# VHH binders against NADH dehydrogenase [ubiquinone] 1 alpha subcomplex subunit 10, mitochondrial (ND-42), part 20

Target 1, 347 residues: NADH dehydrogenase [ubiquinone] 1 alpha subcomplex subunit 10, mitochondrial (ND-42), of Drosophila melanogaster (Fruit fly) (p91929)
Amino acid sequence: TKKYSVFNAIFDKTSKRFDENSKVICVEGPIAAGKSKFAKELAEELDMEYYPAVDLDLIYINSYGYDMRKLDPQLPPSCRSYDVRNFCLDPSHDLAAQFQIRMYMLRYSQYIDALQHVLSTGQGVVLERSPYSDFVFMEAMFRQGYLSRGARSVYNELRQNTIGELLKPHLVIYLDLPVDAVKKQIKARNVDYEVQSKVFSDAYLSDLEQLYKQQYLKDISTHAELLIYDWTAGGETEVVVEDIERIDFNQFEADIHNKKMLDWRFPLEAEWCEARIKYCHEKPDLMNYFNVPRFDVPELVRSADDGKVWRDVWFNAPGMKYRPGYNADMGDEGLLTKTKIGINQGI
Below, E stands for the ipSAE of ESMFold2; O stands for the ipSAE of OpenDDE; V2 stands for 0.75 times the mean of E and O plus 0.25 times the DockQ between their complexes.

## First folded at step 5 (VHH; framework vhh_7mjh_2)

Design s9 (from s2 with Y105H S106D; at its last fold request DockQ between E and O 0.57; V2 from the best seeds 0.71)
Fold by OpenDDE, fold request of step 9:
Parts: C-alpha cells; sequence; structure tokens
Structure s9 (fold): chain B 347 residues (1-347), chain A 125 residues (1-125)
C-alpha cells in the first residue's frame, strides 16, 4: 500500500496544483487577541483551509469522543492530565513541562498536516500559531519559573531536531496588542481559569510580547513576509486581505542572496515531489523524535510503577482496547473481515 | 516473571567493536518494543535506540555512535552491535522493555517497566 502511494506521488505534478493562493499563513499574537476569529475569517475570505489552535483535547479525547481526563482519579499524579486550564490554575506544577512539550508536538504535527494539504491540493492554509513561535511560550514560562532548566533544555533539543524539517510559512500576520489591552481582553472574555490565573501577570505578558517581537518576528521575517497590525480595537479582515494581495511572493526567486521564501524555492519538479512525499508519507518518521525517551529531567519521566498503573487504566478505557475501528464495544463493525487485528500496544 | 540479563561487556580498544546481548525471559522479545540505554560514569541515563515489535529500529538522533539493534527470536535475545567505539562510549549498558504509546500522529508516552542489571563497556587504549 505504501508503494502505490509513493508512486502516485512521484508521477503527480505537484507544481501544477500550485497557484497564487498556495500559501502557508500563520496568525500570531498575544492571548485573547482575537486570533481565532480573524484566522477563520481570513481563511474563508482567501478560500484557504483553516487550522485552529491546537490544544490538549487532541490528546485526551480519543477517536470515539471519550475524554481520557475522566480517568485522572484513577491515575498516579505523575500520569494525570494537564492542559491549559491546569496551567492557568497551577503553572508551577511539574506537569507544566510536559504540557508545553506536548503543545509544541501538536503544533508541529498540525503544521505537517497543513503542509500535506498545500502540497497535495494546492489550497493554501491559515494556521492559528505555529511550531515556530511556540518557543515564545516556553521561554516565557521559564522566565517566570514555571519550567526547570532541564525542561527548557529538552524542549530546545526537540525544537532543534525537528523544526528544520518543515517549510517555513510564506506569511506571518501578527495581531499586536499592548499588555494592558491583553489584560482587558482576558477579563472581557471571562474564562474562569484565565481570569483567576496568576499566569497572566504584567511580567509574563511583557515577556511574551518581547519574545514575539524581538526574537520570533525578527527571525521569521528573514524567510516569511510579515504583516503587523494594531489590533487593540480589533480590525477588519478585508483590510488584511487587501494587504496580502499586494504582496509579491515571487519577487525573491531571482535573488539568491535573499532568504525570503527560500524553503519554497523548488527549481525541479522532483523536489516538489520529494517534499510532498516527505510530509504525506514520512510524517511518522518526523514525529519519532518526540518519542525519544529522556531521563535527565525528572518531571518528564514516568516511573515503572506509575506507568504500569497508567497503562492499565488508559487501555481499559472505552475505545482504547484496540486501535480505532477495531473496538466492538464501541460499535465498530467488520472486525472478522479485517485481516489485521489492531491491538493497541498498551495491551 | 520478567527478567532481562545483559552480557558481552568488557574492555575494548578505541576503534574496536563489541556486541552486547540481552537475554529475556518471562515474555517474548519479538512481541514487544525493546530499548537499549546506557549510563556513563557520573552521567545520567541516555537512550540509545529501540527495536519495534515489527522489527524496525529507531535510534537516538543525538547519538554519534555507530550502533545496530537486532534480535534473535529463536533465542528470545536482544543485541546491540557497537562499532568504532570511542572513549565516550564507556558506560554501563542496559536493555529494557519499552512501552511506547503512539497516538494518531505517531507520538506518545514512553516508559520502561523492566530493566536488566546492565553490562559495563570500557573503551580504553
Amino acid sequence: as target 1 above (347 residues)
Amino acid sequence: EVQLVESGGGLVQPGGSLRLSCAASGFTVSSNYMSWVRQAPGKGLEWIGRIYSGGSTYYNPSLKSLVTISRDNSKNTLYLQMNSLRAEDTATYYCARDYTVRFEHDSGWTYFDSWGQGTTVTVSS
């Protein structure tokens, strides 16, 4: 089955599917900036595929819709769920490190999917945040003492070994809000765990702003086009669309000294095909780095005893005994006709 | 009872080769993920690589050592072939049964439920 897909990819002229809208756009900005609304609207206006911000639901909710977080009372503390809500309520918790690493992983995974989409269909994509900006959060957390030096080191190593495998975005849109405005918006949207959170201090928010502006945006602008908007009072998506339409993304093709759009300069069709194959068929390989065990950071290690309990609880949950589609208890059918019993490795 | 017993360690000269063995009992090696881990003197544990139940292998990208993980199903034994050994490869080497949960995106959680006692490799001229 893998052979046929690779052959089809090789013979498919990927470049023929590309047009002016075959772009990767990342929407960035502080928390509560209105990124979700804007990104969705932008995608609609540009007829692009929208990729919403990732969250730990992608991990904790299984394919059958069961929320694994329900199992927390049965799990050792080290194996319990920890999501954005938990972070807001208890940012100094040991699981904060794992949380941030998982956020990076999910953003990384999503970005690969987005690249697959663009390369396979030619349709552009709009993402809310990206794996490229994820370090902003990690660093801010570290500065506030929510991550250990060890955790930071692990994160950086993961990033260094993964981020270079991706194609950088064509365009980054930054929705700019001052810290006071961000605080105001957090209050206004009235999410209980956010409003009560000590995380969103002036110091933390200032760090986020500084890291975004002084590190991320500066770095990414060497490759991507950059649009920055004062979004304190909101903005109009149409204005942004007009600005995007004025950008000539191809102007750099002849300039070998300019690094803009460098990742997307494929002179040969074969290179396009290779890129497509990479992201369409080699995603598991790209994701494998996240499965490198680390022992040097205690809060990232599960003990054998805890792991055993976790495994037992996790794989006895509804829909978890077998791979998706093989759980009769969840109503899956045709199990007898399926040649391979998809047993989850945890069993 | 699950048991892992490493062997094959010893003194080797730089540039030399060594093959470590891990004999398993109480479970089938070919039905599990198996990993090699090492600990250099005064340092922490470092994951070397794993062999999947399907027989494919994955190695630590940060490791510069030339290693190959294999298994003999008939002997229920895991192997670590090490070539071009350097002083930095001096360590106690452990085999472990590896439990890695893969999510839909092929990432997950890993823990080790069983370890061997280790075998020591010393690379010295």
Scores: ipSAE 0.804, ipTM 0.910, lowest interface PAE 0.6, mean pLDDT 91
Fold by ESMFold2, fold request of step 9:
Structure s9 (fold): chain B 347 residues (1-347), chain A 125 residues (1-125)
Amino acid sequence: as target 1 above (347 residues)
Amino acid sequence: EVQLVESGGGLVQPGGSLRLSCAASGFTVSSNYMSWVRQAPGKGLEWIGRIYSGGSTYYNPSLKSLVTISRDNSKNTLYLQMNSLRAEDTATYYCARDYTVRFEHDSGWTYFDSWGQGTTVTVSS
């Protein structure tokens, strides 16, 4: 009687708290909404791992800190770097298409890391945006004429081929600011390429808001819980925490027709194990799903001649000849094995 | 000198099967990534799939379960098995030596440094 009561209470409490804290939370909103401060505070208050907004530095800064953008003078124009600064200052450039595809890839890669963290540790995560909302930026760029119809087709095909491999978030939090407040915050941030940019027009920012509200938030709310806050003057993270604590993430258990949390319903232990294996050990295979070449969009095709030059320049850059830790030109010592990286062919 | 020679094309009935071959010389197939690509009449190139140097494969999702890529390392030869062929599969089929970048954060960067001349498959009753 008393023994069983203590056992049940301990068992139920542990199981309930484990389920309640093992969540994927995505923070969404326009540029300059204050997502970083809010997401970091939220993660701290919920004892979750914080994942900041992705940046092309993840591609261009190598493991030794060398900035691969410095190679541009040695590279064919099709192979040169193009990041958010380039987009802000020259959004009509042919490389804008590859830039936006890379943004999706970076968010996808980060999201896999976040899923791995939840499934391996049980600790929840808070991310700034996600691969699920990334299309908002692609569509806004297309509407403003920065992407061709062909580039949009490639992006949508890549997304269609990859997005289904992920697990949708449990909670999406949208920080809502009107366009005029967003423009004020951009000026207040005083990042030179953002302030100088023609990209952050009323039209572009309005398109982003419409795409978020009328497409992304509408769609994701059938699968995730959704909280929307007027963030024009900022807000108190503690209020949002209280709202989160009142959410019943298990409401779908009482209604067989409810589609919320569908991706997180693991009726069999084998399915939980398969998910854990997938995100802990199969990331290279997941990222390989982007390797479906298209030949019909010139700005996204790399010629063999350009590719050969890129390969020679890239893999002879400082720190790029061998795997990290094996580059004597960068001061590594005690080298046991040297294998050049980036080569598809066996030795 | 790198050379790729496709063979095995021809006329096939709808629902039939066909196995294409790609004989390689001047390099070792098993030390490289290799791809099959096709071009239907009046259409652009369509990537079919790839076999990696380690032997694993990846296919265009639109063609998954319809094709199988394999190789015979002793003959330095790449194969494409196609089943349940449809009129839409009428095309010239090429093999190509494939260089694909597989970085943790930046995948899908591919170029093809050598191509065969192709073999034509016609699916018609």
Scores: ipSAE 0.701, ipTM 0.888, lowest interface PAE 1.3, mean pLDDT 87
Fold by ESMFold2-Fast, scan of step 5:
Structure s9 (fold): chain B 347 residues (1-347), chain A 125 residues (1-125)
Amino acid sequence: as target 1 above (347 residues)
Amino acid sequence: EVQLVESGGGLVQPGGSLRLSCAASGFTVSSNYMSWVRQAPGKGLEWIGRIYSGGSTYYNPSLKSLVTISRDNSKNTLYLQMNSLRAEDTATYYCARDYTVRFEHDSGWTYFDSWGQGTTVTVSS
């Protein structure tokens, strides 16, 4: 249900919070390009909110800091954790399909939070990657044989049902590193599972570069401004800031055929207010698209027997039996009102 | 002693409407998520939609609002209303308990148990 009213449209002026810095900026590039350092510095220089790259810690680390991956010995193989470390070392595992769908879902969820921030505060945001570029990883995995046709079909259906609900970024910054430079930076970072990875082959990294440049950057540049930098030797954030300051985000006002910033062109205050309400109050409705089961892809189907074991283990884990603030095993008070609320109970 | 019994299937003409029922015993439908699932002859299972414990519903986007799920808590019974039936809607229809978990940052895994025996709908001219 929408929490929209004429009164809110009249007295809550969403557009009044906007200024020249109310922008969504996505930092893109290959693995090990230095995106995190650059994106954080860019956000600081522009006084924008920084959104780091998503990872499965958002799923596996609970509200009390307990790592749910410690439960793996108690779980059947189909229910065990599988994150980027597992993907690097064992990409042909059945859980790789769920991993990639979860990565898209996490980027989607974070992007909604970023839109909510811009529309509610007027402060701009800088994100490391976005749901719009996530498909390059899915397609590269498919090309290497890590995903079945069925898993790819499920991913494409989920993306088709969700991607159109978002507002595209104002600016995409692509940090360009050729495959040989990416491999050198992986060795320099010296992360154990990355160095030992079965995934980071020339074929996989070349596929990612091709998908980024020939599909993602080409497609997104019709609606977003695009800046590309040779980042082989790194670069100065101040130079990028100067380039951003030279961009005219309102060029479309002189040319009606220009599609840049189309998602951000709202002629009426009511339309800005509706967009704000969508991302602030209707996020659970948007996330419902990820609760559509497919039974035709075996690696994405959990048996009832395995599911029951998973449920019993996970919801009796430290901090998981009751909603945050009500778990005595984690030191919470509130004993007189304790119940299993918020967990396994939805609207 | 959990049991689900579907009923209301039969032969219908294209463009017709039909309401299926699912009577539950041994548990309370209002305390659980409940789903409808169908299987056409020689095909796999296809999820139709879900009713949450709170009473809200969500449908498979591929079915384009041709179905409505409801329940009667006093009768412990789930319903599926289908309109504008086509030949491709010919299938056995099942109800099932639904253990979808909703986290803020993850949908979790979904599994179903306590399936009914199914009720068959045949759409033919």
Scores: ipSAE 0.653, ipTM 0.853, lowest interface PAE 1.7, mean pLDDT 87
ESMFold2, look of step 6: ipSAE 0.655; ipTM 0.862
ESMFold2 (binder alone), look of step 6: mean pLDDT 80; pTM 0.803
OpenDDE, look of step 6: ipSAE 0.679; ipTM 0.859
ESMFold2, look of step 7: ipSAE 0.011; ipTM 0.319
ESMFold2 (binder alone), look of step 7: mean pLDDT 81; pTM 0.802
OpenDDE, look of step 7: ipSAE 0.381; ipTM 0.749
ESMFold2, fold request of step 9: ipSAE 0.000, 0.020; ipTM 0.245, 0.525
ESMFold2 (binder alone), fold request of step 9: mean pLDDT 81, 80, 81; pTM 0.803, 0.801, 0.802
OpenDDE, fold request of step 9: ipSAE 0.744, 0.740; ipTM 0.890, 0.885

Design y0 (from a10 with S58Y)
Fold by ESMFold2-Fast, scan of step 5:
Structure y0 (fold): chain B 347 residues (1-347), chain A 125 residues (1-125)
Amino acid sequence: as target 1 above (347 residues)
Amino acid sequence: EVQLVESGGGLVQPGGSLRLSCAASGFTVSSNYMSWVRQAPGKGLEWIGRIYSGGSTYYNPSLKSLVTISRDNSKNTLYLQMNSLRAEDTATYYCARDYTVRFEYSSGWTYFDYWGQGTTVTVSS
């Protein structure tokens, strides 16, 4: 039998921003499963903030909407853009390692924003994938020979340095599509680089499914609630909402060996406030954990000369010479003194 | 124009301490991220730690030696304090200006634009 606890009294009364909908929900599943449509509908139905799947536009589209990929003809090959399109068409390229590390960093950055939203507002969040599941793609790429042992080592080091700083989701929803259905949906979606891709082979897609089901879902379910749906023909979001409403997120109170919601058990308000400060004010410190240099992986090391060309081209591009709000070429009216944009923010 | 000169290397006994210095000219260390890197004989480069322009530090969690990075802005000089040195800490130590940033305008690379010539530390009984 469930017992009333001092922990529940403190959590429910002290954290007045929190209610039954102050939850972190991650929607997971293979490519082309319909995750975006479902996650957006779920967020709308539950009155939660929706976080779409990250992509490299977050790096390549600047604050003024200029696409930095237009600079590629002016850059040496080692400094050119490489995004999901390039990966699908040329997965054996040296820049694939940088791409996968950047995807993890973007998911990590977005997840911090989601935690900040929940802890600051009490409104729940729905995310398409998370940093916790990102390793599935890294391991599948490695199994296909797209990543070197060195690149995998760098990824694992960065993940080990960062993953423990986050709060695990309350709920993971996995949209299950078998390999044949995934291939059918990729063809139906008819995105040119996806249809032409050498990446979406039976081997790669089978490895992704195996890594998801036998590693990620198994591991995350020790701490998060898990719902799995056959999504081959899609499904009704309302049915999933009803299933979520039946979940007892406080079931751990009846079982001392239950680790579910462990990251969210704050016996003191001070601990809740420390978590809020961490994700609201210390995000730059958390992101600095990604700046651990490795010199033993050639595809992740760039020459100073190539870097100088990159800096000259990029920071003389539209909107890039000065901080956002200070670029006259983009119509900004700023203060008299200006600071140039650049790595390490030099004067 | 830009120059980094390390000093303070030498022979030290296991368990001993040593402080390395890096004098910079042609730029201001307080306006840049600065790193210490080492290379053991026959091995590759290994990053030790960084001091940010704001003065905070971050160290390689894989290193086993106790290290502290600091700077003296009036002397435009970077320091690496090492304690509890072991035989595996034998290496050439370099200071470098660090452009290894992986988020917000990051290229996704590891690279340094200026390096010192290095100073050799030998830990031996």
Scores: ipSAE 0.530, ipTM 0.802, lowest interface PAE 2.1, mean pLDDT 86

## First folded at step 7 (VHH; framework vhh_7mjh_2)

Design t1 (from s9 with E104P; at its last look DockQ between E and O 0.19; V2 from the best seeds 0.00; counts 0 for: pae E 9.9 > 2, placed apart)
Fold by ESMFold2, look of step 7:
Structure t1 (fold): chain B 347 residues (1-347), chain A 125 residues (1-125)
Amino acid sequence: as target 1 above (347 residues)
Amino acid sequence: EVQLVESGGGLVQPGGSLRLSCAASGFTVSSNYMSWVRQAPGKGLEWIGRIYSGGSTYYNPSLKSLVTISRDNSKNTLYLQMNSLRAEDTATYYCARDYTVRFPHDSGWTYFDSWGQGTTVTVSS
């Protein structure tokens, strides 16, 4: 796949690369449902690109492998790291709101990359969750008292300002497990901070299930095809593939009043071209929609003094002072090593 | 050079009203998100409200009934109307241009990239 340009987008018809497998598939389900194994197998069977669940290592592990969480002792409390381990062990912490917003932003960013892939190559994608279902976790956290009313309000404003810029998936697959089976699988996974956590109570897991089924799946099924499987004992990915192959994704294409696949109904090649340009070249503009200043939620506000300390500490950390490849403190040799390598090879 | 100049502060009686002005230069107010903030003596910044580039407004819920933000695009000027003022509204009031950076570094939730010297409002019997 070669780099696209404005010239290539104009003359390289997007619609010509689409086939029956040029689809966006989102795999959903409770924690520990086996989504990762299933989603990867499904992507392999369908010859699609797999997008794993996002995590905050994307923020905290720099390009040299340095873990920026080591900076916490040098940072004010408002600027310290907070990831899924922290949430599991201390969910009432002030940083929980920022954590959940970052998860939405990462899912949103990954989804743009997935849309770019489909529109530029024609290869379908399988994602482990998506920005469309992210609110389920925010609402469950709110119901358990881990997020304030103000933080929920900020999250909802961010979602409202951003989610409409994406194309909804073609297919959602929900792997259904009852709460007691979820709890058993959390223990079987034996991740220490999950096993020790008070977060995965009956109340929290029931809220997740209710929010998924009564809000997310109900809403998304008017736009996407929906497959639901009892995954208590797992299942065969090939059976799901066979079910997918029986779906007519174009069944309602001619009905302007039916919302199924509405986001993917591009009657003109110019509309395909506009979509490709948007997701291939305009990602920074899409991410700018997250810039909604709210000062009314104290746990989501940093003082100017804290912000200055953060910038000074962060951008002087190992590997952060210069762009990647030019950090001598990380062992880089830079431009000189390229010249030296060429001289040695020429002899 | 970006410049913001607040004016219209002064002494006002409890229950009274004031309108503050913020004259902007070096950028266009209507092309930016603009906020009013205040700082009472010995306290941190308190956000009052924002006007979006399209003209809609959003206010701190605690201050919503007390304040109105508007602008005059022909004069490149932002306004804050305050009513039913109380002694606790005594503060220095600033206008600011909003700038929020989230990805890839998440360097903060909200950051004002430009703000003025402020205008002082004193509410006293």
Scores: ipSAE 0.006, ipTM 0.244, lowest interface PAE 9.9, mean pLDDT 82
Fold by OpenDDE, look of step 7:
Structure t1 (fold): chain B 347 residues (1-347), chain A 125 residues (1-125)
Amino acid sequence: as target 1 above (347 residues)
Amino acid sequence: EVQLVESGGGLVQPGGSLRLSCAASGFTVSSNYMSWVRQAPGKGLEWIGRIYSGGSTYYNPSLKSLVTISRDNSKNTLYLQMNSLRAEDTATYYCARDYTVRFPHDSGWTYFDSWGQGTTVTVSS
């Protein structure tokens, strides 16, 4: 009875909250294309929620601000941190596969949050990249020999198990820069580990471009609207806004054979409600789709011994002994009034 | 001492079912994640599914339609039910205590610290 009540409440409100700006927009492009600036500006201009690019800080920085990477000296090599900096400096490292999988997971998680936001509030969202384009990086890494065939297989399995659970974006905006311009921008922003990195070779950047244009954009355009801009010299967000305003996102509703906006065709209010419930309440279940153990890829296997050490170190770190809000050592208060003390064991 | 003992293996006809048991000692099954894993002759290990401490289950998508994992808390025993068996399901089946790190603490790392000896199921006419 309570579940039904919640369902009814969601049902009555979801469709009424949607308007012309209730859209999912993904900003895509090569590295150093200026996506962050553009996406933020676009979100502001359209009065949408902005979702910045994900990074491994979302994993390594705990809710108390403690950087878990400080624990690396106490961890077995297989359990040490590996983020974008590490990848740039040592792309052939065995942890590169794990890194890319984590990036996909983070993008996946963020995208669920974005869907939740749109479905719950009616406010549109602008994301910097998406889980749909993440394979571009995986494939580029694989082509350059930074990932094994086995790692690629695991990634693809995870993608297959997860990507279908999402609603595809309404619009993809691709900021296009030639490889030379990308290299120039990388130098210009002067991030030490990027400038020194062998990763950003012509071959790698060319692969990214090819994979984006020839696979991702082609595929996603069957469902989403697509805008491509030459962003070599930058661009004006206002121009893009004008172009967006000219798009009729509803023109495909009557055509059952057209896949455009197919994921967003909900003939019944109940279907909207189901979608909202899915992304609002079932996120943990969706994230569980990543928990498929594989035994055939050594660099993605953690030994029991290493795992034990990691667990002991990780969950004894500052702010990690208990669930967020239950760590007295970190200044959490009201512990006695809380109904449940959650032990943070990560299992 | 932590121990896991599988039982219930044997010869099954194609189209038949298997029901395996895993008796645990030294720890409480309901307080842990538990997994079933199998190994076919000449092949690698394949994860079948997991039951969480809360009682929810998650299965390998490739096997989901055929698999049910359950437990009896009073017996501290884990169960595996698989239906519509084929020759390809011939394998040694293992139960294991499962340590899965959930997002965002890690990328879904799972390690198994305890394994049973396994029980063999042969699917043959």
Scores: ipSAE 0.705, ipTM 0.875, lowest interface PAE 0.7, mean pLDDT 91
ESMFold2 (binder alone), look of step 7: mean pLDDT 81; pTM 0.806

